# Designs tried in a protein design chat: VH-VL binders against Coenzyme F420 hydrogenase subunit gamma (frhG). Part 12

Target 1, 258 residues: Coenzyme F420 hydrogenase subunit gamma (frhG), of Methanosarcina barkeri (p80491)
Amino acid sequence: TNKIKIGHVHMSGCTGCLVSLADNNLGLIKILDDYADLVYCLTLADVRHIPEMDVALVEGSVCLQDHESVEDIKETRKKSKIVVALGSCACYGNITRFSRGGQHNQPQHESYLPIGDLIDVDVYIPGCPPSPELIRNVAVMAYLLLEGNEEQKELAGKYLKPLMDLAKRGTSGCFCDLMYDVINQGLCMGCGTCAASCPVHAITLEFGKPQGERDLCIKCGSCYGACPRSFFNLDVIPEFENINEIIANALKEGESDD

## First folded at step 3 (VH-VL)

Design k12 (from i11 with light chain L55Y; framework fv_iscalimab)
Fold by ESMFold2-Fast, scan of step 3:
Structure k12 (fold): chain C 258 residues (1-258), chain A 118 residues (1-118), chain B 112 residues (1-112)
Amino acid sequence: as target 1 above (258 residues)
Amino acid sequence: QVQLVESGGGVVQPGRSLRLSCAASGFTFSTYGMHWVRQAPGKGLEWVAVISYDGSNKYHADSVKGRFTISRDNSKITLYLQMNSLRTEDTAVYYCAKSGYLPWYDYWGQGTLVTVSS
Amino acid sequence: DIVMTQSPLSLTVTPGEPASISCRSSQSLLYSNGYNYLDWYLQKPGQSPQVLISYGSNRASGVPDRFSGSGSGTDFTLKISRVEAEDVGVYYCMQALQTPRTFGPGTKVDIR
């Protein structure tokens, strides 16, 4: 098949990730029109059941006490070739995880889980919300990983590897992951967004670089999700027009080589 | 040349209070979390407390919770441990120690001896 | 709290002979990022503790290569290939995976 089926599955939380994707404007329209079918999305498509999908973009955390939501996420895994946890709530629980596992035991809490506690996840896109450019690039690279030629699959694999490796680490977002993946890799730009996002004031900056206290970290992933560099490990991110050209060429080369 | 210098130790009677200080130099004190670790005579090391870079978040060992309070003054580049309701089992050398995103203690002070005697 | 144990608790070594110290944790110290949050410290007589090994196997700056750390999860070993006179002291393992941080009881190393 020339077009892949991309679905968007809403769990608990806001739809900021979908709004971010929609704010991609002409880019989103071209992806949906030319290269992918959007088959499940509460906001963009009128579909009542979870369909077969090549790529599922799942946002939000799962309320364990809502058995229908638990069943929905398990069905999504079963029906999808690639499952992407979209946003920090899906990856780590973020604020919902802090509420569930916070230091205050008083409130009657419902258990809100990141999706990786219930199903296997292939790719993490942390952020609150992730940038529309990142979401678009991941969707395009997922397409190339499934339908591209050998060179395009290598490129897509290389692009997605950091996000796939992040998913393999699981649902506990330590400040130490930020140090390992960003600062030790030379990717940190000194913006301070990680420090501003920390709900327990465990992170600050020293000489423009993050410094934090592990013993006070509640492992909510907020710093990682807020970091503009935590999701990128390539020298250059291709432009939208370049990505479309790569896809168009892949389709033509596939026809010629057949 | 990182240096941590503890002071304020001494001999006190049970039930009394004592405040320890740790003067830091050679690093940006205000960007690091700080710890207190103690060692009873002839015994092993026991973690006591940690404080965030800005002093807004703290955690104390269960054995001292409610009696000891860690604090800091970034303007004075000094860490404190306020010890109330002292018991004989609190007798120990008290060390301040620096850690951070690297989780081990890379620098320790020389320690200050607190003796709680009846 | 995570409980740390060490064996042996005391060891007397002839200079130039090897020494091995074991450390066990009551639960895994391997975090999802692939690191073991276990460190080794040496306290020489009359001195403050100093770090020897971090993350189970990474030698600290200035530490001689005769010291090595190994292990993962719940079982860790510190080895000294050739014990020197300056290696005398008490060796502690410490976990930094969960707060509160906890130390092993220490292993006293003496020379004959």
Scores: ipSAE 0.369, ipTM 0.739, lowest interface PAE 2.6, mean pLDDT 78

Design k14 (from i11 with heavy chain L102Y; framework fv_iscalimab)
Fold by ESMFold2-Fast, scan of step 3:
Structure k14 (fold): chain C 258 residues (1-258), chain A 118 residues (1-118), chain B 112 residues (1-112)
Amino acid sequence: as target 1 above (258 residues)
Amino acid sequence: QVQLVESGGGVVQPGRSLRLSCAASGFTFSTYGMHWVRQAPGKGLEWVAVISYDGSNKYHADSVKGRFTISRDNSKITLYLQMNSLRTEDTAVYYCAKSGYYPWYDYWGQGTLVTVSS
Amino acid sequence: DIVMTQSPLSLTVTPGEPASISCRSSQSLLYSNGYNYLDWYLQKPGQSPQVLISLGSNRASGVPDRFSGSGSGTDFTLKISRVEAEDVGVYYCMQALQTPRTFGPGTKVDIR
């Protein structure tokens, strides 16, 4: 079969990202039935060891003091062809980098790290949680990157490149990434979503434009993940304005292979 | 034209308190984080503290943590530094400084001298 | 804390001759977005500091083109192609990558 092995590895944090993927309705059913075997998932499948995987969706940050979690993430990298950091906790550590009830990034008795501080990550899907549509699109494009024809691999590469480039930037998601990718590029609409998402009030608006304080930024990535004008937003990428049709056509072709 | 004007410095004995002010003008004060930087006589620059645009978040250098408190009043367009339990090593010119989403200090005040002596 | 060092700590230059100041950081100031979070400031005698160069190499508004910044990671240089009398003062590098912000010890530039 043309099915790829997809695993979900849950570290520290909520399972909101998996719920988002489940909300894709018929699309998820086709992925699981026609394109993928779910081989590891603490909440979705009864698998308690880390098997070989084509795509690993890793949710949550890693507690450094939890030896089992540290071993699990390293094992996941070794056994996976593509590792996806799913959600801002996995990408940047998000709010889990704060001490419990405090303002410190690293708790005295616990250290929570984004997964990229421990392993190489291929794709970032930031958000808190990411949209169901984005998760679906990345899952289908990852499938096409591995099992598609030359045309489909090219399409998948174009779609995933911004998220792959984001992963290459590392585990610090500061508002300075908005400055680099959005504000300095003239893409900012002044919507204020970045300011509203900032848990430490390091960002505000002046005449509809973001102003921020880098020294108070905890580098959680919430502002970047919430920005509708970042370069991974499909409104900025003209080739994907009809993404729903592209996905539907890819799923039809895969179904005909069965 | 952006201006920052510090005041409140003076001579004070060890263990006493002083409150510094920095009056701002020429920009939208309430949208920028603000900093205090000090310079001991004949020495280099030392960062002291930062405060968010709305005053809800603050960070102080370890050398002053627990003794100094940065604060602001956006309605008065004024930044403050409350200095308690002063020590002779706190003797310095205190500058307020403005940065923005660009992290460098684009504007500095003229400084106010604090002398802590017995 | 990131430790900043400068060399030389003192420099006397004949007017019109070039000057070069080095700044080193205890860890890389190159962030994943491609910027070096290092700035250069000049403090003229009796005056407040003023920014000269930001983000390693960007000349600040109103700063003469004889000033330039270069370097990446942990090693940075400020160059003055021809020193003028008005350039007398203390030059500081500062890192803005990590809180707390830290300054170099300063380099005093005098005219011969």
Scores: ipSAE 0.399, ipTM 0.761, lowest interface PAE 2.4, mean pLDDT 80

Design k16 (from i11 with heavy chain S52N; framework fv_iscalimab)
Fold by ESMFold2-Fast, scan of step 3:
Structure k16 (fold): chain C 258 residues (1-258), chain A 118 residues (1-118), chain B 112 residues (1-112)
Amino acid sequence: as target 1 above (258 residues)
Amino acid sequence: QVQLVESGGGVVQPGRSLRLSCAASGFTFSTYGMHWVRQAPGKGLEWVAVINYDGSNKYHADSVKGRFTISRDNSKITLYLQMNSLRTEDTAVYYCAKSGYLPWYDYWGQGTLVTVSS
Amino acid sequence: DIVMTQSPLSLTVTPGEPASISCRSSQSLLYSNGYNYLDWYLQKPGQSPQVLISLGSNRASGVPDRFSGSGSGTDFTLKISRVEAEDVGVYYCMQALQTPRTFGPGTKVDIR
């Protein structure tokens, strides 16, 4: 039968992103609690025993000097049909990239990499933290992309396209992406969330709009993931206003007895 | 009219210190990052340092790291470059320049000459 | 650090004739947003540098249309369709993709 295997993989050996990792773990638990029927179809696995998975939700950055972590992430890619980088640490390095710091007077001795520097990643969910609803939606849509009918595969492809395109852009999350995708498109509300989220104070506001210093940006993606007007808030896109109903119907069909 | 005016250059002996200033006008100084770029006589341009809008983050070129410190005073609308342990190879015209998320230098100062010689 | 090179280092042009300057980077300057983070600056004798072309091909405000920038990735070209007396100076390419920013060695353009 079409049993779904969703694994949660946490990379070990890197401590600079613990706050984001804690929030992501809570979000995953909430998803499992929201859908009792989904729980009966899932197989969860510990990182120490990497099983075959349909969808792998990978959070945390990889310490290059930790050989076991490097091998674990490569093994995860081999055993997973779809790999999702969960959270800004996995996508861009987030706060761990600041710890690697090219801004310091002394060279850094350890390298902490986003997972896309070591393996191919299919989908990005940046955020610090990403919303529990977005994590649930991506996991279900990834499943439908693999196992759904023709209509469901088309819908899943449309939903995931922005996040798949983001993964193809690579592991550098410059605030210049925020400038071009949000501010220059007239979507900015002047709320200042991007400036507040910047760990290196590279962003401020001028006349209610973000202004920044590109040379001091560590490319961590925190500002982009935190922006309320970014496309990561997919549940406000008109085509997906009914996303909760779409997911509920898809899960109901997946439990068919025949 | 945007204007950047450098001052503080002069002749100084090796091993000594000098502080350069760049007075800004015509834009909201406190919201922009600022840079120092230098040019040795008859040579090309060399990037020196950058500072963010509030002075909490800085980056210096390897050639000056540990000797030079960029700083700013937003209340005085002035950028500084503190130069310690000066070497003859630091002899150059020093320019301050403005950039932002639009990364090119849209405005440069007129430059101030620093000559390090015995 | 990204290393920038220019060719030729010196160029003498008859007034009204075209000029072409090449700039190469040690790694790609094309960012995921589709822009090349390469700028061209002109330094006229006794003056500060001034921006000429930004993001590979965008002419700065007030720059005559006889100037054009082209290229992508690691190979870039600045062209002047007809060189005039006021174009005399040293032309520098600069990458703004990664810190530290780095300049090419400069190309000196003079008139016969």
Scores: ipSAE 0.428, ipTM 0.783, lowest interface PAE 2.4, mean pLDDT 79

Design k20 (from i11 with light chain N33R; framework fv_iscalimab)
Fold by ESMFold2-Fast, scan of step 3:
Structure k20 (fold): chain C 258 residues (1-258), chain A 118 residues (1-118), chain B 112 residues (1-112)
Amino acid sequence: as target 1 above (258 residues)
Amino acid sequence: QVQLVESGGGVVQPGRSLRLSCAASGFTFSTYGMHWVRQAPGKGLEWVAVISYDGSNKYHADSVKGRFTISRDNSKITLYLQMNSLRTEDTAVYYCAKSGYLPWYDYWGQGTLVTVSS
Amino acid sequence: DIVMTQSPLSLTVTPGEPASISCRSSQSLLYSRGYNYLDWYLQKPGQSPQVLISLGSNRASGVPDRFSGSGSGTDFTLKISRVEAEDVGVYYCMQALQTPRTFGPGTKVDIR
């Protein structure tokens, strides 16, 4: 009967990721306002403490030298049932990791870390930027995992499993994940989106398939998040081809107070 | 048949410059990153530098950073290593090597000897 | 940088007898999909290095089945079930997990 208690935590004290999330952030607020109680938004709310949350959507990387930001992320973990790393900066550190001791070590810069280096993360949503639809779907499915009926919990578990498995792989997103999850599985369509998304030009195509240089990969996960055939395009999974209808029905059922 | 053929080595005095070349054949050169690896006489292997498929991104070992520059010309199917401010410690056989998405070095050149002596 | 060590540094084997070479890394080379980014190379006298084993245990094309790689994380082993004259040379392990790539110091294998 209660609305979802979802917090949006932006690590505004640090550089965060260089992915523009401005338009996506406003869309997320509108989605959350319709279907959830927005309890903490570091960008909008005048809050001096981090409240209890069912789901925390955390964007941006964490500046290790900023003690307040480190305390805030640790308190967020303690106060939240499910923590979601939102965007490639939160998941992998993105381009900021390159400057602050990513694969090409830059030790004179301050340390900007993906949030998974400091706390346990339940779900990853990589992207540059993540789609508003995917953010909505994950937020709703996280709620259904916690508060849904038996069928809804099973559906939510299936939907979130790829993103939960991605979080278990840790804070290093390699284009080699495309080889394991997409290319070797026969899912690659040769579109070149992965090559176009690579900020360090480590990927190109050879005979319609991605070819890259591992040693120049900064492990930011941008290529994986942009791939239309990866787990982030979950309509590739037959059980989720009707995901928009499934979510709409779940939300309508909640509104009925049955 | 994949081949990598190095050239440009020789005997030089400290402080001088040399440019090494590696001519490639038997694969699509323009889609692969390329590496330089060196071996001092009687010593082990030491990685030197890597360059992206298009030449836009490079990384050099700390021992050569600021003195050596890796480059490539995809139209000539050739990899280069520009070596400036040479030191006696740079005396080695220099190999070009191919890697890729699968990270091991599947092919190596025959090597070119650089001797830096006064 | 990841530091690679090998033992023994020198090994003399009677032809047909087995040989074993150990390689250790200063940090785990195990990647999230279960692969170890550790490769073994052989450099025969007067020749360029050649790959023997990739990703910890995958034998390279054309490499005889008497060669095998094992181990995970930080401890790796290259085994030769029966050493032949053509196996004489220096064996190097290399990590490909992080840039810069780093090699072990090498193990020299001789006959007799």
Scores: ipSAE 0.411, ipTM 0.763, lowest interface PAE 2.3, mean pLDDT 79

Design k23 (from i11 with light chain N33Y; framework fv_iscalimab)
Fold by ESMFold2-Fast, scan of step 3:
Structure k23 (fold): chain C 258 residues (1-258), chain A 118 residues (1-118), chain B 112 residues (1-112)
Amino acid sequence: as target 1 above (258 residues)
Amino acid sequence: QVQLVESGGGVVQPGRSLRLSCAASGFTFSTYGMHWVRQAPGKGLEWVAVISYDGSNKYHADSVKGRFTISRDNSKITLYLQMNSLRTEDTAVYYCAKSGYLPWYDYWGQGTLVTVSS
Amino acid sequence: DIVMTQSPLSLTVTPGEPASISCRSSQSLLYSYGYNYLDWYLQKPGQSPQVLISLGSNRASGVPDRFSGSGSGTDFTLKISRVEAEDVGVYYCMQALQTPRTFGPGTKVDIR
């Protein structure tokens, strides 16, 4: 019945996360037309004030020397029911602190923080950028958490729990999280996506399995977000092996309502 | 069996340079990060430096930053520590050590003694 | 940097008696999935260090079951239920949570 208000709040960082959302055209159309209104988005809506929102997708890290950005992120928390940190800059902030052309933090560069250091964050979607499928799934599950029936709310809570648990772990996304969530669970496919995503070359493969150097990890979460199995424990959540069908059925059911 | 063998230590005067080597065997050297750890005579262990699997990324302890440089040659299966502007306080046994995503040091070399004295 | 401290710095134990070594960190070493990134190493006289306990309480391969690690957050203990002559050496705790890695000052264990 009521459409939820989804906003995009852009801080410092790349726009790859928004591109990932846009690549999900059919899902985005269904969300926008049937379930949600975009009320704050620089590319899709021309709104200059931060409005009330049900779900805020916040991209990028916060520059402390930009007082307006600090005020904007605090205003976003106050006006949003669910705050989603979208992408590794928002979740972990680390990569935005490195000098141009280098992999070292430079003390003369401006101070950048992940948004979780300034406000409470409900959901993390790590990646650089996150996949279009993951962004769509989180948006639909956030909708179901707020407006679904009791069965849908429980399912949405189960789906979002790993990403909510990431937010509760704080502003560090370590390669070590792959060991606990994927490798120790027997879920690793040996695909090498984690190694390819690492901006500081801290991960490689040995005998088809990832091998990482913890001391060189900048905790940006890119490897975790890039892993096709890192946000699920399929041994615990059998319902999500059919996630595409679950989402399609939820969207189709919503469309049938007058 | 995994082995790490250090060499290159000796007696040097303050302000001079030494290069330490660590020859590895028994594991896929090119897939692991490597560390240097030192121990001054009668003192405890002090971490010195780490290098990534491919040598493209490295970090050094503040006490040696700007003077020491860790490097590696994966084709020679050897880790290096270039030590410049040596000080008497750098006198120590230097160990190379292997770690990974399992973060403890599972293997250590035998150590090589560096003595910096006038 | 995370600062590591140990107590006592030296102890002499009668063979067959227990020994206990304390290690404290300046900040919590508890991280993902409830693991403490705290390891214990033994350096026997004239030898390189060797790992005894990893992640707070996991005994390393080949280490006798008389060694045990316990604790969480900032306070950790290494216990030896019955000290033997081969246990003589210096025991170090080390944090592996963040760079730079830091060691405790060491505890020297001797036999009477």
Scores: ipSAE 0.398, ipTM 0.752, lowest interface PAE 2.4, mean pLDDT 78

Design k24 (from i11 with heavy chain S56R; framework fv_iscalimab)
Fold by ESMFold2-Fast, scan of step 3:
Structure k24 (fold): chain C 258 residues (1-258), chain A 118 residues (1-118), chain B 112 residues (1-112)
Amino acid sequence: as target 1 above (258 residues)
Amino acid sequence: QVQLVESGGGVVQPGRSLRLSCAASGFTFSTYGMHWVRQAPGKGLEWVAVISYDGRNKYHADSVKGRFTISRDNSKITLYLQMNSLRTEDTAVYYCAKSGYLPWYDYWGQGTLVTVSS
Amino acid sequence: DIVMTQSPLSLTVTPGEPASISCRSSQSLLYSNGYNYLDWYLQKPGQSPQVLISLGSNRASGVPDRFSGSGSGTDFTLKISRVEAEDVGVYYCMQALQTPRTFGPGTKVDIR
């Protein structure tokens, strides 16, 4: 078939990304039914026989002391054409980035790492969890990047570029990303979601705008992934303000075989 | 205008305790992180500690960890440094300093001298 | 910890002549957002430190045009185009990229 082979690999952390993917959204259901085959959903209990995949959605951080998990993530990279870090745990480590009892001078007897510290990652989807709309959009654009015509591949590349650029910045998701991409660009609406998401109380609001303490930031990416005005969410990207219509049109075939 | 005024310094014997205060004015104290920086006589600057806007998160330099505790009272608009088990090498002028997300110190207090001697 | 070094450690300048101070960091201070997290402070005799330059090259409010900062990554320079008597003091570079914050050893600038 001409459907893409998508695998979901679950390492450590919340299963919220899987719940988001499972939400009843007509576009998402159509992707699963008509355009994408779910090849394999890997959990820690099902650690053998990672198949070849076009797109691997990897959720959660990796426990460095768990040799089996480390080997699984490396095999996933080897067998996948595109590796997507799904959620802030996979992208930046999120709250799992420090051991119990300390943010600083952490004992190194059990470490949880974002997957980008162990393998090369092509695309980041930050969030805790990411919205089902964002997951759907990335899945459709990944499909078009692999199987679309030349114009569709250019569109998909343009849509995915910001998320690919996030992956190139590495595994540190600090308040500085929020400041540079959102606050300094005049996109901030003062909703306070970034402050509410900060596990180390490094962010607050002053006169409706975020104010942060960089020295206390653990670079977990929670604030950036939670921001509704980040350039990768919904209508914020100017060229994709009508993303729902773009996706609906891309999913139509027009003709029956018989 | 922005003002930071330290107090509580003095002469103290090794092993004893001292509490420094920094009274702030001229800005929204409760929305900014605050720092302590010290300077031994004739020496350079050394960072000591930082505290979050709400006082719930703190970080101390390794040289003072377990002995010094930074704290704040937003209702009194005051920053504190509790110094326990003082050593002669803690002798220094202690400055409080204001920072933000773009993290240079835009304002410093006048400093308060702590002398630890027997 | 990031180690900061300065050169020279002391400098005596004739009034009106230029001065240049170097600062080096043990690791890059250039972050992915394009900023160099390196600041310059001046401590005049008997006074508290005051900020001169932030983020490598941004002159702080009220600081005369004769002060400028340059550099990126690990190598930074503070230049004074015409040193005046009021510029006497100790100049410190500081990194704010990584906790704990660390200062250079200071450069003492004096007038002949």
Scores: ipSAE 0.408, ipTM 0.773, lowest interface PAE 2.6, mean pLDDT 79

Design k28 (from i11 with heavy chain S99K L102F, light chain Q98E; framework fv_iscalimab)
Fold by ESMFold2-Fast, scan of step 3:
Structure k28 (fold): chain C 258 residues (1-258), chain A 118 residues (1-118), chain B 112 residues (1-112)
Amino acid sequence: as target 1 above (258 residues)
Amino acid sequence: QVQLVESGGGVVQPGRSLRLSCAASGFTFSTYGMHWVRQAPGKGLEWVAVISYDGSNKYHADSVKGRFTISRDNSKITLYLQMNSLRTEDTAVYYCAKKGYFPWYDYWGQGTLVTVSS
Amino acid sequence: DIVMTQSPLSLTVTPGEPASISCRSSQSLLYSNGYNYLDWYLQKPGQSPQVLISLGSNRASGVPDRFSGSGSGTDFTLKISRVEAEDVGVYYCMQALETPRTFGPGTKVDIR
């Protein structure tokens, strides 16, 4: 019965993450009807007062030369209980970090930063775009973390922990993080998604294992954000092997509440 | 087992051209970026150029930009450095190198001496 | 370009004694991911350079425990706890934060 206030804040970058959430068919309708109000959807074209929110989904990176964007993200942190960096641009800066020429590790003409460099972020959802299922699952777990009973809060905290740990470690950026966190841990499945996501072709595969070219890497975080193992495969955690059933039961409880 | 062998060095007059080669073995050459680094006699190391695994992306140091061009032929498993408009200050031992994020991916050749003198 | 400096430029050590080499960068090598993009290389007389330490403190395979790298931002130190005859050579720091990569001028280590 207690609806949480979910806001969407758009900085620099694509709007694909909001579209991804909207692709959840009946799931989004149930969340809005029973569990949440979509209170705020700000684009750079529609500057308005930032309301209090329970969960803020922040998409895109922040341009340091745009003082209004810097103030908007700081105000969002102050007015939100949970801040979620949605997509690789918000998590790592990605393509928006490129200086002209695309080879510089630091922005050359304008500084575009992931939101975690300016404010404390509670949850990272990497991807370009993240899957609709992952966005739905995080939104429901955030609801349970705030409004659930003690058992539900414990489950939600456990589900969100890998994404919260990503937020606490800060900006990934380089292929070296993929080496340390995924490849050297034996989690790499050889899918090649990291190589395909690299805008400067700095990642190659040898015998099914990725290798990064350090001097061509522009530290954009695209490979880490695109890796299905970088935030753990949530489906392999025993407590969440029936995650679809858990979500369905949570949504069913609020069904038909006009 | 990984080996990088440079060749093509020698004595050349200022204003002339020279092409260096680096023959690779012991790893899949076509999947890695490659570098050139030089060292003038009795001086320190100076990074010269890098090329991506497929040759689509290159970078050259300002001291050689417009005169030197890094290239590769993956079918011949060979890295090249085309050096045009050579100057006396280009006199150095030229090393080819494979580099990675971690030390176990870092390999250097033995070097080839280029002497530019009148 | 990032400018790298080293101190001292030459060092003579009695075998078994410690040695310390400092490296400074003209701008911070600490990236937002928490890593310092600073590598250490050794060039033994008549040989090609070889990597000793990468990303500030990660020792290369086969490099003895007596070598260690420390520091953050603009100030870095390479320490050799007990210098041996095989450690003679020129030590270079190199920044890997930006292209072009830049090396320090080198520190020549000799035995008394």
Scores: ipSAE 0.006, ipTM 0.433, lowest interface PAE 11.1, mean pLDDT 74

